VHH binders against Protein SPO16 homolog (SPO16). Designs and how they scored, part 26

Target 1, 180 residues: Protein SPO16 homolog (SPO16), of Homo sapiens (Human) (q5vvc0)
Amino acid sequence: MAESGKEKIKWTTTIIISSSLKSYEVATALENRSHKVRYSDSVENGSIIFSLSGVAFLLMDTKECLLSTEEIFLAKIEKFINIHQNSFLVLSAALHGPEEWKLMFRIQQRFLGCNLRILPVHNTVNAINLMCTIAKTTSKPYIDSICYRMITAKAYIIEQSPVWKTLQKIKLNSDSVNPN
Key: E = the ipSAE of ESMFold2; O = the ipSAE of OpenDDE; V2 = 0.75 times the mean of E and O plus 0.25 times the DockQ between their complexes.

## First folded at step 21 (VHH; framework vhh_8k46_1)

Design z2 (from t5 with R103K; at its last look DockQ between E and O 0.61; V2 from the best seeds 0.73)
Fold by OpenDDE, look of step 21:
Structure z2 (fold): chain B 180 residues (1-180), chain A 125 residues (1-125)
Amino acid sequence: as target 1 above (180 residues)
Amino acid sequence: AVQLQASGGGFVQPGGSLRLSCAASGFTFSSYAMGWFRQAPGKEREFVSAISSSGRSTYYADSVKGRFTISRDNSKNTVYLQMNSLRAEDTATYYCAKDTYPKSYTRYESDYDYWGQGTQVTVSS
């Protein structure tokens, strides 16, 4: 039985990177992958946008945030999330100590109820892997597949629920009593 | 109609300098990135440099980094390529190109939709 080597179709996409990140390792690393990379002066500094999936990432350094006024970096985040519906804040820190966690919590509290998700990362490789994974899973046809699987799983869970089975039994019994 | 007219090519000795110009018309020049590509005989066209629509950001091939400078004057609808420290390997026909997409720039040839006439640059002793 020839194991038909499913040639893992390498996922490729178009990425828009802020010009501010052009000299950073993250940009170089993304370029070295099979993705099509474009740069822009018109996007928020520190942003990476996966155009096909519509997912946008804002890269910020925890140390820089701590050195700045809270108003400044919060305003930047706010501006970013107002533009992008699917927004992630990639918060970089070598270590996530108490101060870093406090910062994360403050940000999360400030944007509670908004479409902002915080991704703590320790290094560039971790950041890239997370971004690519998120972008891939949210891109077509993968998102459709995932949605389908989720719907199917949900349906299965419901069907297997004792409550559902009980309701079905009740319905069957009621239909049997009033055949007219 | 979009028109790109490149000029400034010529013969130069190794170590010499040339300045290429590309005059653009037929589109909102300030909205699009511009690029320079080159093609040597028997070789594929290769990316040389790009400049953002605003002129604030530039992109260079590694082979020309530190030697070439791309600039633009949006008031004149012109993009320039200053080439310094020219080498024999820089001998090629140089093409000015318009980026397809506004407000972004790239090195990919496929993302450029209009091309100027080539201008020949020959670096020889």
Scores: ipSAE 0.874, ipTM 0.958, lowest interface PAE 0.4, mean pLDDT 90
Fold by ESMFold2, look of step 21:
Structure z2 (fold): chain B 180 residues (1-180), chain A 125 residues (1-125)
Amino acid sequence: as target 1 above (180 residues)
Amino acid sequence: AVQLQASGGGFVQPGGSLRLSCAASGFTFSSYAMGWFRQAPGKEREFVSAISSSGRSTYYADSVKGRFTISRDNSKNTVYLQMNSLRAEDTATYYCAKDTYPKSYTRYESDYDYWGQGTQVTVSS
């Protein structure tokens, strides 16, 4: 068999994960990347905290948010922000359509001016890659601030922009339109 | 000084039960998760179970899930391991251990900073 891609060193860290995520795909995947995973009853359900990097992530499923009352999920986010200085909301959906966009906009509007960043993702692997990249970037002594800003801004602006989503729809429709 | 005293081991036939206790002193017991590990002759020490500081969450190795139950009594500074349906493969010295960090728990042996001397469990015949 042929091996591909080798790195000079593997970045590893300690991650605190809510007990609510024990045995879930996210916890297993982080352990498979050699990170030391610890669990806690004391953090908000859905929390993933990179304590050495100083960043914290709250995982929320958009389907569950849309089935829940606004007051409930906003209160959960507010509590999380009040505890963690560098907070990210990881909002998961297979497709970010109009309903998911409305949810993201409502959350942005509610927390305007707060230290919350919203990361729309499509699946667990997407979420893990983004979280680990952000945490690794913020933990480096010589971090490239432009690179970090581009990663977080790209995920935040592109995935949140209704104009970008509309352009994606138009582009997809144009590609699939039968010229007949 | 932190001290952990495990007891309750012994000889038991297959299918039998034993209950291990671990009395703790020298630290704020209710702030720390506790774990059980075991080491059979000629084998590496392996994780058995952990319980969160509050006792609300438990963690089990696959090999003991459904047969073993970890519990704690924070008023008595004691952690327990109820072992049912014992098998020959459960023969080992069982160690209780204190998690290094407050308010979290883990399966990783390297994150336990204090260890009891252990109690022998022998399942034979």
Scores: ipSAE 0.672, ipTM 0.870, lowest interface PAE 0.9, mean pLDDT 83
ESMFold2 (binder alone), look of step 21: mean pLDDT 83; pTM 0.827

Design z3 (from t5 with S53N; at its last look DockQ between E and O 0.53; V2 from the best seeds 0.72)
Fold by ESMFold2, look of step 21:
Structure z3 (fold): chain B 180 residues (1-180), chain A 125 residues (1-125)
Amino acid sequence: as target 1 above (180 residues)
Amino acid sequence: AVQLQASGGGFVQPGGSLRLSCAASGFTFSSYAMGWFRQAPGKEREFVSAISNSGRSTYYADSVKGRFTISRDNSKNTVYLQMNSLRAEDTATYYCAKDTYPRSYTRYESDYDYWGQGTQVTVSS
């Protein structure tokens, strides 16, 4: 029975990453998934922005937050949510112990009712998987410039067959029935 | 009209140094990142380096890290490439280019919309 050999269309997008994350594992991993990564000095340190999906992620390490004053890291989060309408806080090491749990719930309580969601993660791979899944499920097509449209059109024409195969797969939902 | 004029190329022996400059006009220079690319005869054009619009961040191809330094002077609308420890494989025409988008930077050639005429760098005994 052949579940093998199915081709999946690869979703790709443009991601704006804070210069503070350049050369970090997260940036390399996003490029390895064929996403186009751009860097910026103009966004908050730790930011990863999927502008075409309308979502933004702020990466923070729980251990660094515990070494900092509460006012400082809460102010950083507040600045971020005031700029980005659909904001996520990605907290590494948030599930390791009671102090990390207390921090996560303190942040949740402080921003209760705000447009902020908290994503506790254990490692960079978990963070990347969550961010890409969220961005993909909330993605909207947006074409902002003639140059971007030209690049997208060329990529679409060259890879049209994978897109067509994906649409066919969505219409066909039986992969276990084989002819005898 | 956007214009980019690269200069400072020439002949140098292996291990030598050159400094390239690129004078820019026709756009708000301080709003855009700038890049250097190079093309050797018979090869594809490749990324060398980029610098953010403020000059605070730089990006280098692995082949030139530690040997090349990109810089800019926003008061003179000029971007520079200091090339040290030059090797034969650095022989190419060097092009400066303007990023399409303001206030971000990239290594991807397709995201640069205006290109200079280039300046030749030849590294040979």
Scores: ipSAE 0.704, ipTM 0.888, lowest interface PAE 0.8, mean pLDDT 82
Fold by OpenDDE, look of step 21:
Formats: C-alpha cells, structure tokens, sequence
Structure z3 (fold): chain B 180 residues (1-180), chain A 125 residues (1-125)
C-alpha cells in the first residue's frame, strides 16, 4: 500500500510588517518561510498583518511596557485594536513571572469586552509559530474546513446525545399513534 | 498613463560613482513605493533597492548594501539611486519600477506593475 505521500501543500500568504520591525529577527524569519513579505510605514509600529486572513498582531516587549508609562502602551494598543477587528497582542518575555502576569492582567482588564486577545510568547520562534498558526486557521479554505468540521462534529454530538435519541423515540411513537 | 523615465547611466571605472534618476508621472507618486532593479546580460532581473512611499524606509539587496543609496523627492516625482564604490558585477541595465500596492514596499519583482526604460551602467576598467 503505497503511502501516497500527500505533498503537504506549503501554506503561503502575504504579510505586511511594520518598517519598525524590518531589522528584527521576526521579519527575517517570516521572509524565510516563503511568505510574501511587504513592509509599511503606514501601519502601527510593531505590527504584523496577515492580509488574506485579516488577522493583525501587535508585538510588544513586556520589559519595555513595564519601563514605560501605562498610558503610552495602552494608547498604542487601543489605537491598534480600533483599526484591526481581528487583533492579537503578542507579549514577549523571557519569563512570565508575577510582574509579567500582572501586566497581562491589567491589559486584559483594560480591554475587557474588546476584540483583543493576548498571546504571551517567550521567543521569536514561538511568536512566529503562533502567528502563522492563527493566520492559517483563519484563512480560506482552512476556515471553511474548520467550520465544516465543527458543524459536523456538533451534528454528530447531537445525534449521539441520549436526549436526542429519546426525542426521536418519542416522535416516532407519537407518529405511530395517529395514523390518521 | 503611468510613465517612468530613467536616466544617469553610463561608463565608470571600478570604484567610481553614478547617480541614477527616475522621473515618474501619471499616478500619485507619494502613495507608492519605488524600486530599482537591474539585469545583467544572461542573468535574471534582480532586486536592487526599494524606498517607501514616504521615503522614510529603504530596502537594499545584500549585494549593494552600504554602497548604494536610494532616495526620493516627492515634490519632483523623482526617485534616485546613488551608486558608490561600483564594481564590475554592478554592470547591468537598471530599471526603475512602481510598486503595485500603495503604502507598502517589497523586494518582489512581481509586485511592481510599471517599469521604466532601462539605463545602462557599465563598470569597466
């Protein structure tokens, strides 16, 4: 049985990276993954946008945030999420200790109810992997596939539900009683 | 109609300098990044440099980094390429190109939609 080596079609996309990140490892790493990378002076500093999926990431260093005034980095985040509907804050830290968690918590509280998701990361590789995974899963046709799978799974769960089976039995019995 | 007119090419000795100019018309110049490409005989066209629409950011091929400087004057609708420390391997026809997409820049040739006439640069002793 020849294992038909399904050539894993390498997922490629277009990425817009802030010019501020051009010299950073993350930019180089993304370029090396066969994605089409473009740079922009018009996007928020520290931002990476996956154009096809519409997902936007704001990269911030936790240490830098802690050294700055809260108003400054919060304003930056606010500006970013107001522009991008599907937004992630990528917070980098070598270690996530109490101070880092406290910061994350503060940010999360500040933007409670907003479309902001925080992604704590430890290194560039981790950041890239998460970003790419999120972007891939939210891009077509993958999103459609996921949605389909979810719908199918839901339907399966419902069909296998004892409650559903009971309801079906009841319905069948009711239809049998009124043949007229 | 979009027009790009490149000039400034010529003969120069190794170690010499040239300045290329490209005058643009027919589009909102300040909205688009501009790029320089070159093609040597028998070789594929290669990316040389790009400059953002604002002129604040630049992109260089590794082969020209530190020697070439791209700049632009949006008031004159012109992009420039200052080439210093020229080498024999820099001999090529140089092309000015307009980026397809506004407010971003890249090194990918496929993302450039209009091209000027080439200007020949020959570095020879």
Amino acid sequence: as target 1 above (180 residues)
Amino acid sequence: AVQLQASGGGFVQPGGSLRLSCAASGFTFSSYAMGWFRQAPGKEREFVSAISNSGRSTYYADSVKGRFTISRDNSKNTVYLQMNSLRAEDTATYYCAKDTYPRSYTRYESDYDYWGQGTQVTVSS
Scores: ipSAE 0.878, ipTM 0.959, lowest interface PAE 0.4, mean pLDDT 90
ESMFold2 (binder alone), look of step 21: mean pLDDT 82; pTM 0.820

Design z4 (from t5 with S53T; at its last look DockQ between E and O 0.58; V2 from the best seeds 0.71)
Fold by OpenDDE, look of step 21:
Structure z4 (fold): chain B 180 residues (1-180), chain A 125 residues (1-125)
Amino acid sequence: as target 1 above (180 residues)
Amino acid sequence: AVQLQASGGGFVQPGGSLRLSCAASGFTFSSYAMGWFRQAPGKEREFVSAISTSGRSTYYADSVKGRFTISRDNSKNTVYLQMNSLRAEDTATYYCAKDTYPRSYTRYESDYDYWGQGTQVTVSS
């Protein structure tokens, strides 16, 4: 039985990249992955937006953040998350030492309850892989598939719950008592 | 109706310079990126350069990088292509094009919806 090599349909999407990132390795790398890349002066500096999935990434360097005033980079993050509902902060650091973690915690605390997720990354390749993975999983039809699976799993868990079985038994017993 | 009128083509010797102009009308010029493409005889159309809506950002094909300069004047609804150090390989019909999508720019031909008439550039000794 010849394993019909399911040609892994290469996932391709449209990506909007801030012009500020045009010369960076991340832009070149994304272009080389067969995605349609567009650049924009109208998006936040350091931003990468996957238009089809609606996921937006803000790339920031930890060192740069540490060298700047907290007010400046927090304001930038705030502006970004106010524009994009599904937002990720990609925080780049070669090493995640105590200072980097402290920064991450500060940012997380500042935006607690907001739709901001922080992605610590060590290099460009890691960043790209994470972004693409997130974008892919949040794009149609994958998100539908995931949602379906989640719903199905939830339903299964509920159905297998002893509580559910008990409730069903109670209902069956109650229906049997009122034959009228 | 959207109109793009390109001009400035001609004959030039290797190492020479030309400046192409493209006058745009029929749309909000400042809202769309503009691009230049070229097509040599027997070859496919290829991307040359694009410029953002503000003119602050530019995109160049590797083959023209450092030699060509794209610019725009939004007050005149015009995009320009300054071509320096021209080579025989630059011989082509040059086309001005409007980006389909506002506020972004790209190198992909498929993302351009209106095209001007071509202007011929011939680089020969």
Scores: ipSAE 0.869, ipTM 0.956, lowest interface PAE 0.4, mean pLDDT 90
Fold by ESMFold2, look of step 21:
Structure z4 (fold): chain B 180 residues (1-180), chain A 125 residues (1-125)
Amino acid sequence: as target 1 above (180 residues)
Amino acid sequence: AVQLQASGGGFVQPGGSLRLSCAASGFTFSSYAMGWFRQAPGKEREFVSAISTSGRSTYYADSVKGRFTISRDNSKNTVYLQMNSLRAEDTATYYCAKDTYPRSYTRYESDYDYWGQGTQVTVSS
């Protein structure tokens, strides 16, 4: 059957999700949205790709990162950013304690000057809302300061980081009316 | 020309087993995910199962999970559906289908571009 077509004012898109996430809450929630979800063995484990928006998200859990070797998760991030021009690391933590802050700073140090943006999240709903908001604002003009307020509130621990400030400056200025 | 031929259907008692086969030709079989769908009389066609290009990943409808097993043999250009513990509600025409896009797979019927003729499965006492 032919694609029914997306409505002009209702934003829907195709999302490619790594097979590694298929049984997880994030995949189930995205499947239940109006977007089309496809799965792939050909993308890095933990990947969520909004191909029509040109942005890609790598989901990593801080607890798993802290239990694994640094060289493993840094190599995974490096491979991801070499593939995707607009890369985001979605770093999930139930608690934003000192260990999660140190992990985030270590990643920021390693990838200083690289095209990587870090999004700390508390839960799956938080992650989905941030990813979809960023993908929507990147795909077409979006004039709404509420989105930037929500993003900064969710990332208040990281809000002073150089990469986050750069992301806010680039994304809001390129996708919205300049506030000044 | 893409061609998909499903076979292996038949009559079976509840609790029985059948194995469906789908022979494919006219495209690079190993580059595309394959799916099985079914349609009972008077009902819409529904997703049954999908399998990734290499067979590493599989996807099942909740109604068949644990009872059906999808597999593929890329050397024979064939996808299979092993159906165990069959129930009356499994009675349908079963269709194999080719995913439109390489290197990904899906449950969405609209993303399959070529379809087989189907094979009838009837489960009755």
Scores: ipSAE 0.645, ipTM 0.857, lowest interface PAE 1.0, mean pLDDT 82
ESMFold2 (binder alone), look of step 21: mean pLDDT 81; pTM 0.803

Design z5 (from t5 with S110T; at its last look DockQ between E and O 0.51; V2 from the best seeds 0.70)
Fold by ESMFold2, look of step 21:
Structure z5 (fold): chain B 180 residues (1-180), chain A 125 residues (1-125)
Amino acid sequence: as target 1 above (180 residues)
Amino acid sequence: AVQLQASGGGFVQPGGSLRLSCAASGFTFSSYAMGWFRQAPGKEREFVSAISSSGRSTYYADSVKGRFTISRDNSKNTVYLQMNSLRAEDTATYYCAKDTYPRSYTRYETDYDYWGQGTQVTVSS
């Protein structure tokens, strides 16, 4: 027999998807890749979060952006990057022509110095392949990933608690300066 | 300790209706999604419905969509399943369950950490 070994175990993870994307092709396709998909009302519309990899993706339709007010979609992006340390903007369009490139440049200009990366894509399959590749490359070993999930979940709970809010006020109000 | 008490099952004729209730205690109810699952004798337990912690979003198995409605009352720590247009295929023990993780919801049975004792629903012609 020329083949006695088995293929290596396929990488899988847990993905948090905005409720706004429920029933969309992207959610079904991620489940078809054996990833555990969870939905949330508490994340920005269009969000796909690989919490174990520490990366988050905001899906936006370029045509919708071009038809809407600049202030609105820039505010949405700003809110997203303020929540997520490693943020990616996934801009979808069938063809990225001059208007789409102008939009991309405008967003890059607005967020200079921010930790935002822009990913132009043509369709859902293209978006899924990019997101999963980035998340896989960024992921930590399984054991460390479990510890990271526990720490992140505890931090989220603490950030929402009255005690955490009080501690943040104390830290921001540092009065240890000696006047002499 | 976390406790989930399901009730409201019974015997009904095809086309009838039942309302299941699940009273919860021992955890911050408003922080967690809740789910309903069912199991007929000799069959695998299957997902029926889930509701987000706020109640803003719902999730239904294809077999019950349009006939069943999940809801919750966070002031009473209770989740409900309104079951209309019941069929013989709906005969099962129905279980309520608590999602393991706060502020997200899922159809995956393995992501639920606490389960009620169940309530029997029998639909017979």
Scores: ipSAE 0.669, ipTM 0.872, lowest interface PAE 1.0, mean pLDDT 83
Fold by OpenDDE, look of step 21:
Structure z5 (fold): chain B 180 residues (1-180), chain A 125 residues (1-125)
Amino acid sequence: as target 1 above (180 residues)
Amino acid sequence: AVQLQASGGGFVQPGGSLRLSCAASGFTFSSYAMGWFRQAPGKEREFVSAISSSGRSTYYADSVKGRFTISRDNSKNTVYLQMNSLRAEDTATYYCAKDTYPRSYTRYETDYDYWGQGTQVTVSS
């Protein structure tokens, strides 16, 4: 039985990258992955937007953040998340030491309850892989598939629940008592 | 109607310079990126350069980087391509094009919706 090599359809998408990132390795790497890349002067500096999935990433360097005033980089993050409903902060650091973790914690605390998720990354490759994975999983039809699977799984769990089985038994017994 | 009129092509010796101009009308010029493409005989059309709507950012093909300069004057609805250090391989018909999408720019030909008439550039000794 010849394992029909399911040609993994290479996922491709349209990406909007801030012009500020044009010279950075991340931009070049994304272009080389057969994605359609567009650049923009109108998006936040350091931003990468997957237009089809609606996911937006803000790339920031931990060292730069630590060298700046907290007000400056927090304001930037705030502006970004106000524009993009599905937002990720990609925080780059070669090493995640105590200071980096403290920064992450502060940012997370500041935006607690907001639609901001922090992605610590160590290098460009890691960043790209994470961004692409997130974008892919949140894009159609993948998101539909995931949602379907989640719903199905939830339904299965509920159906297999002893509580559900008990409730079903009770219902069956109640229906049997009122034959009238 | 959108109109793009390119000019400035001609004959030049290797190492020479030309400046192409493209006058645009029929749309909000300052809202769209503009691009230059070229097509040599027997070859496919290729990206040369693009400039953002604001003019703050530019994109160049590797083959022309450092030699060509794209610029725009939004008050005149005109995009320019300064070509320096011209080579024989730069011989082509050059086309000015309007980006389809506002506030972004790219190198992909498919993202350009209006094209000007080509202007011939011939680099020969």
Scores: ipSAE 0.872, ipTM 0.957, lowest interface PAE 0.4, mean pLDDT 90
ESMFold2 (binder alone), look of step 21: mean pLDDT 82; pTM 0.821

Design z6 (from t5 with Y32N; at its last look DockQ between E and O 0.76; V2 from the best seeds 0.76)
Fold by ESMFold2, look of step 21:
Structure z6 (fold): chain B 180 residues (1-180), chain A 125 residues (1-125)
Amino acid sequence: as target 1 above (180 residues)
Amino acid sequence: AVQLQASGGGFVQPGGSLRLSCAASGFTFSSNAMGWFRQAPGKEREFVSAISSSGRSTYYADSVKGRFTISRDNSKNTVYLQMNSLRAEDTATYYCAKDTYPRSYTRYESDYDYWGQGTQVTVSS
């Protein structure tokens, strides 16, 4: 879904990354692209902000969430969405099984009606590609809203394993969602 | 209005140590990250180190990791660079610089808006 040239991404931007991610693979990979990466102590731990696109991503590891109390990770997400108008939660797990699905469901229920989209990912490469695609799409002068909806719906669907398999079997189209 | 005065350079033998200081004025020092850059004769200026506005986070070029330590004292409006285990390749003019943007820091020199006059460091036997 990313708009790119035939051989190499041509789009570059400025990315603000929490200092908490500085030693992580995601930060190194974003630095190795053409993008200008800045670090900050003053943003929520796990934040990746595409300031020129107006979108912000909170990266959370499901293992860490499951070891933490619900109050702590929900408060973190709440603070994040109150600061950032276009917020995404990037929820990382090697496999999204029953425990990970339960966590995602709980977060979705808590923030029903809020401007939050949950993006389940399996690894750093998937996370980077998805974040950059979303940010690039929202930065175009004449934004294609159907492309934004397709990216968001596809990411949500592929990590709903039983539902996703059923939808693929029936060959359903992606849904339109109303932004808030 | 913004002034950055770097000092502490000099001649030092390989393996030696030197501490650079940069006194800052004309802005709210605690709001901005500070950086050190260096330029050897005939080479382009390169990133050495940066420190966040609070001093909690540091960023080092690979060539100086483990040998140099950046620090700051917000009560004295001063940033420091402790340089240990100096090598001939560290010979350069060292510049302190102010990050343009509050509350973030970077390695990219184009994001630094004010620069000190520099202080010469010469490492030779």
Scores: ipSAE 0.666, ipTM 0.869, lowest interface PAE 1.0, mean pLDDT 83
Fold by OpenDDE, look of step 21:
Structure z6 (fold): chain B 180 residues (1-180), chain A 125 residues (1-125)
Amino acid sequence: as target 1 above (180 residues)
Amino acid sequence: AVQLQASGGGFVQPGGSLRLSCAASGFTFSSNAMGWFRQAPGKEREFVSAISSSGRSTYYADSVKGRFTISRDNSKNTVYLQMNSLRAEDTATYYCAKDTYPRSYTRYESDYDYWGQGTQVTVSS
């Protein structure tokens, strides 16, 4: 039985990249992954937006953040999350030492309750993989598949619930009592 | 109706310079990125350069980086391509094009919806 090699349909999408990132490795790498890449002067510096999924990523370097005033990079993050509903902060650091963690926690605390998720990354490849994975899983048809699976799983759990079984028994007994 | 009129092509010796112009009408020029493409005989059309709607950002093919400069004057609804250090390989018909989407620019031909008449550039000794 020849395993019909399901040609894994390569996922492709449209990506909007800040013009500020045009010369960066991340932009080049994304262009080389068969995605349609567009650049924009109108998006936040350091941002990458997956237009079809609606997911937005803000790329920041930990070293740069540490060298700047806290007010500056926090303001930038705040501005970004106010514009994008599905926001991720991609925080780049070669090493995740105490200072990097401290910064990450500080940011997380500052935006507690906000729709901000922090993605610590150590290199460009890691960043791209994470971004693409997130974007893919939040895009159609994948999101629909996930939703379907979740619904199915939920239904299964309910059906297997002792409560549900009990209710079914009760219903069966009630139907047997009213033969008219 | 959207109109794009390219001009400035001609004959030039290797190492020479030309400046192409593309006059645009029929749309809000300052809202869309503009691009230049070229097509040599027997070859596919290829991306040359793009400029953002504001003119603040530019994009170049690797083959023309450092030699070509794209610019625009939104007050004149015109996009320009300054071509320096021209080579025989630059011989082609050059096309000005309007990007379909506002506030962004790209190298992909499929994202351009209006094209001007081509202007011939011939680099020959």
Scores: ipSAE 0.841, ipTM 0.945, lowest interface PAE 0.4, mean pLDDT 90
ESMFold2 (binder alone), look of step 21: mean pLDDT 80; pTM 0.804

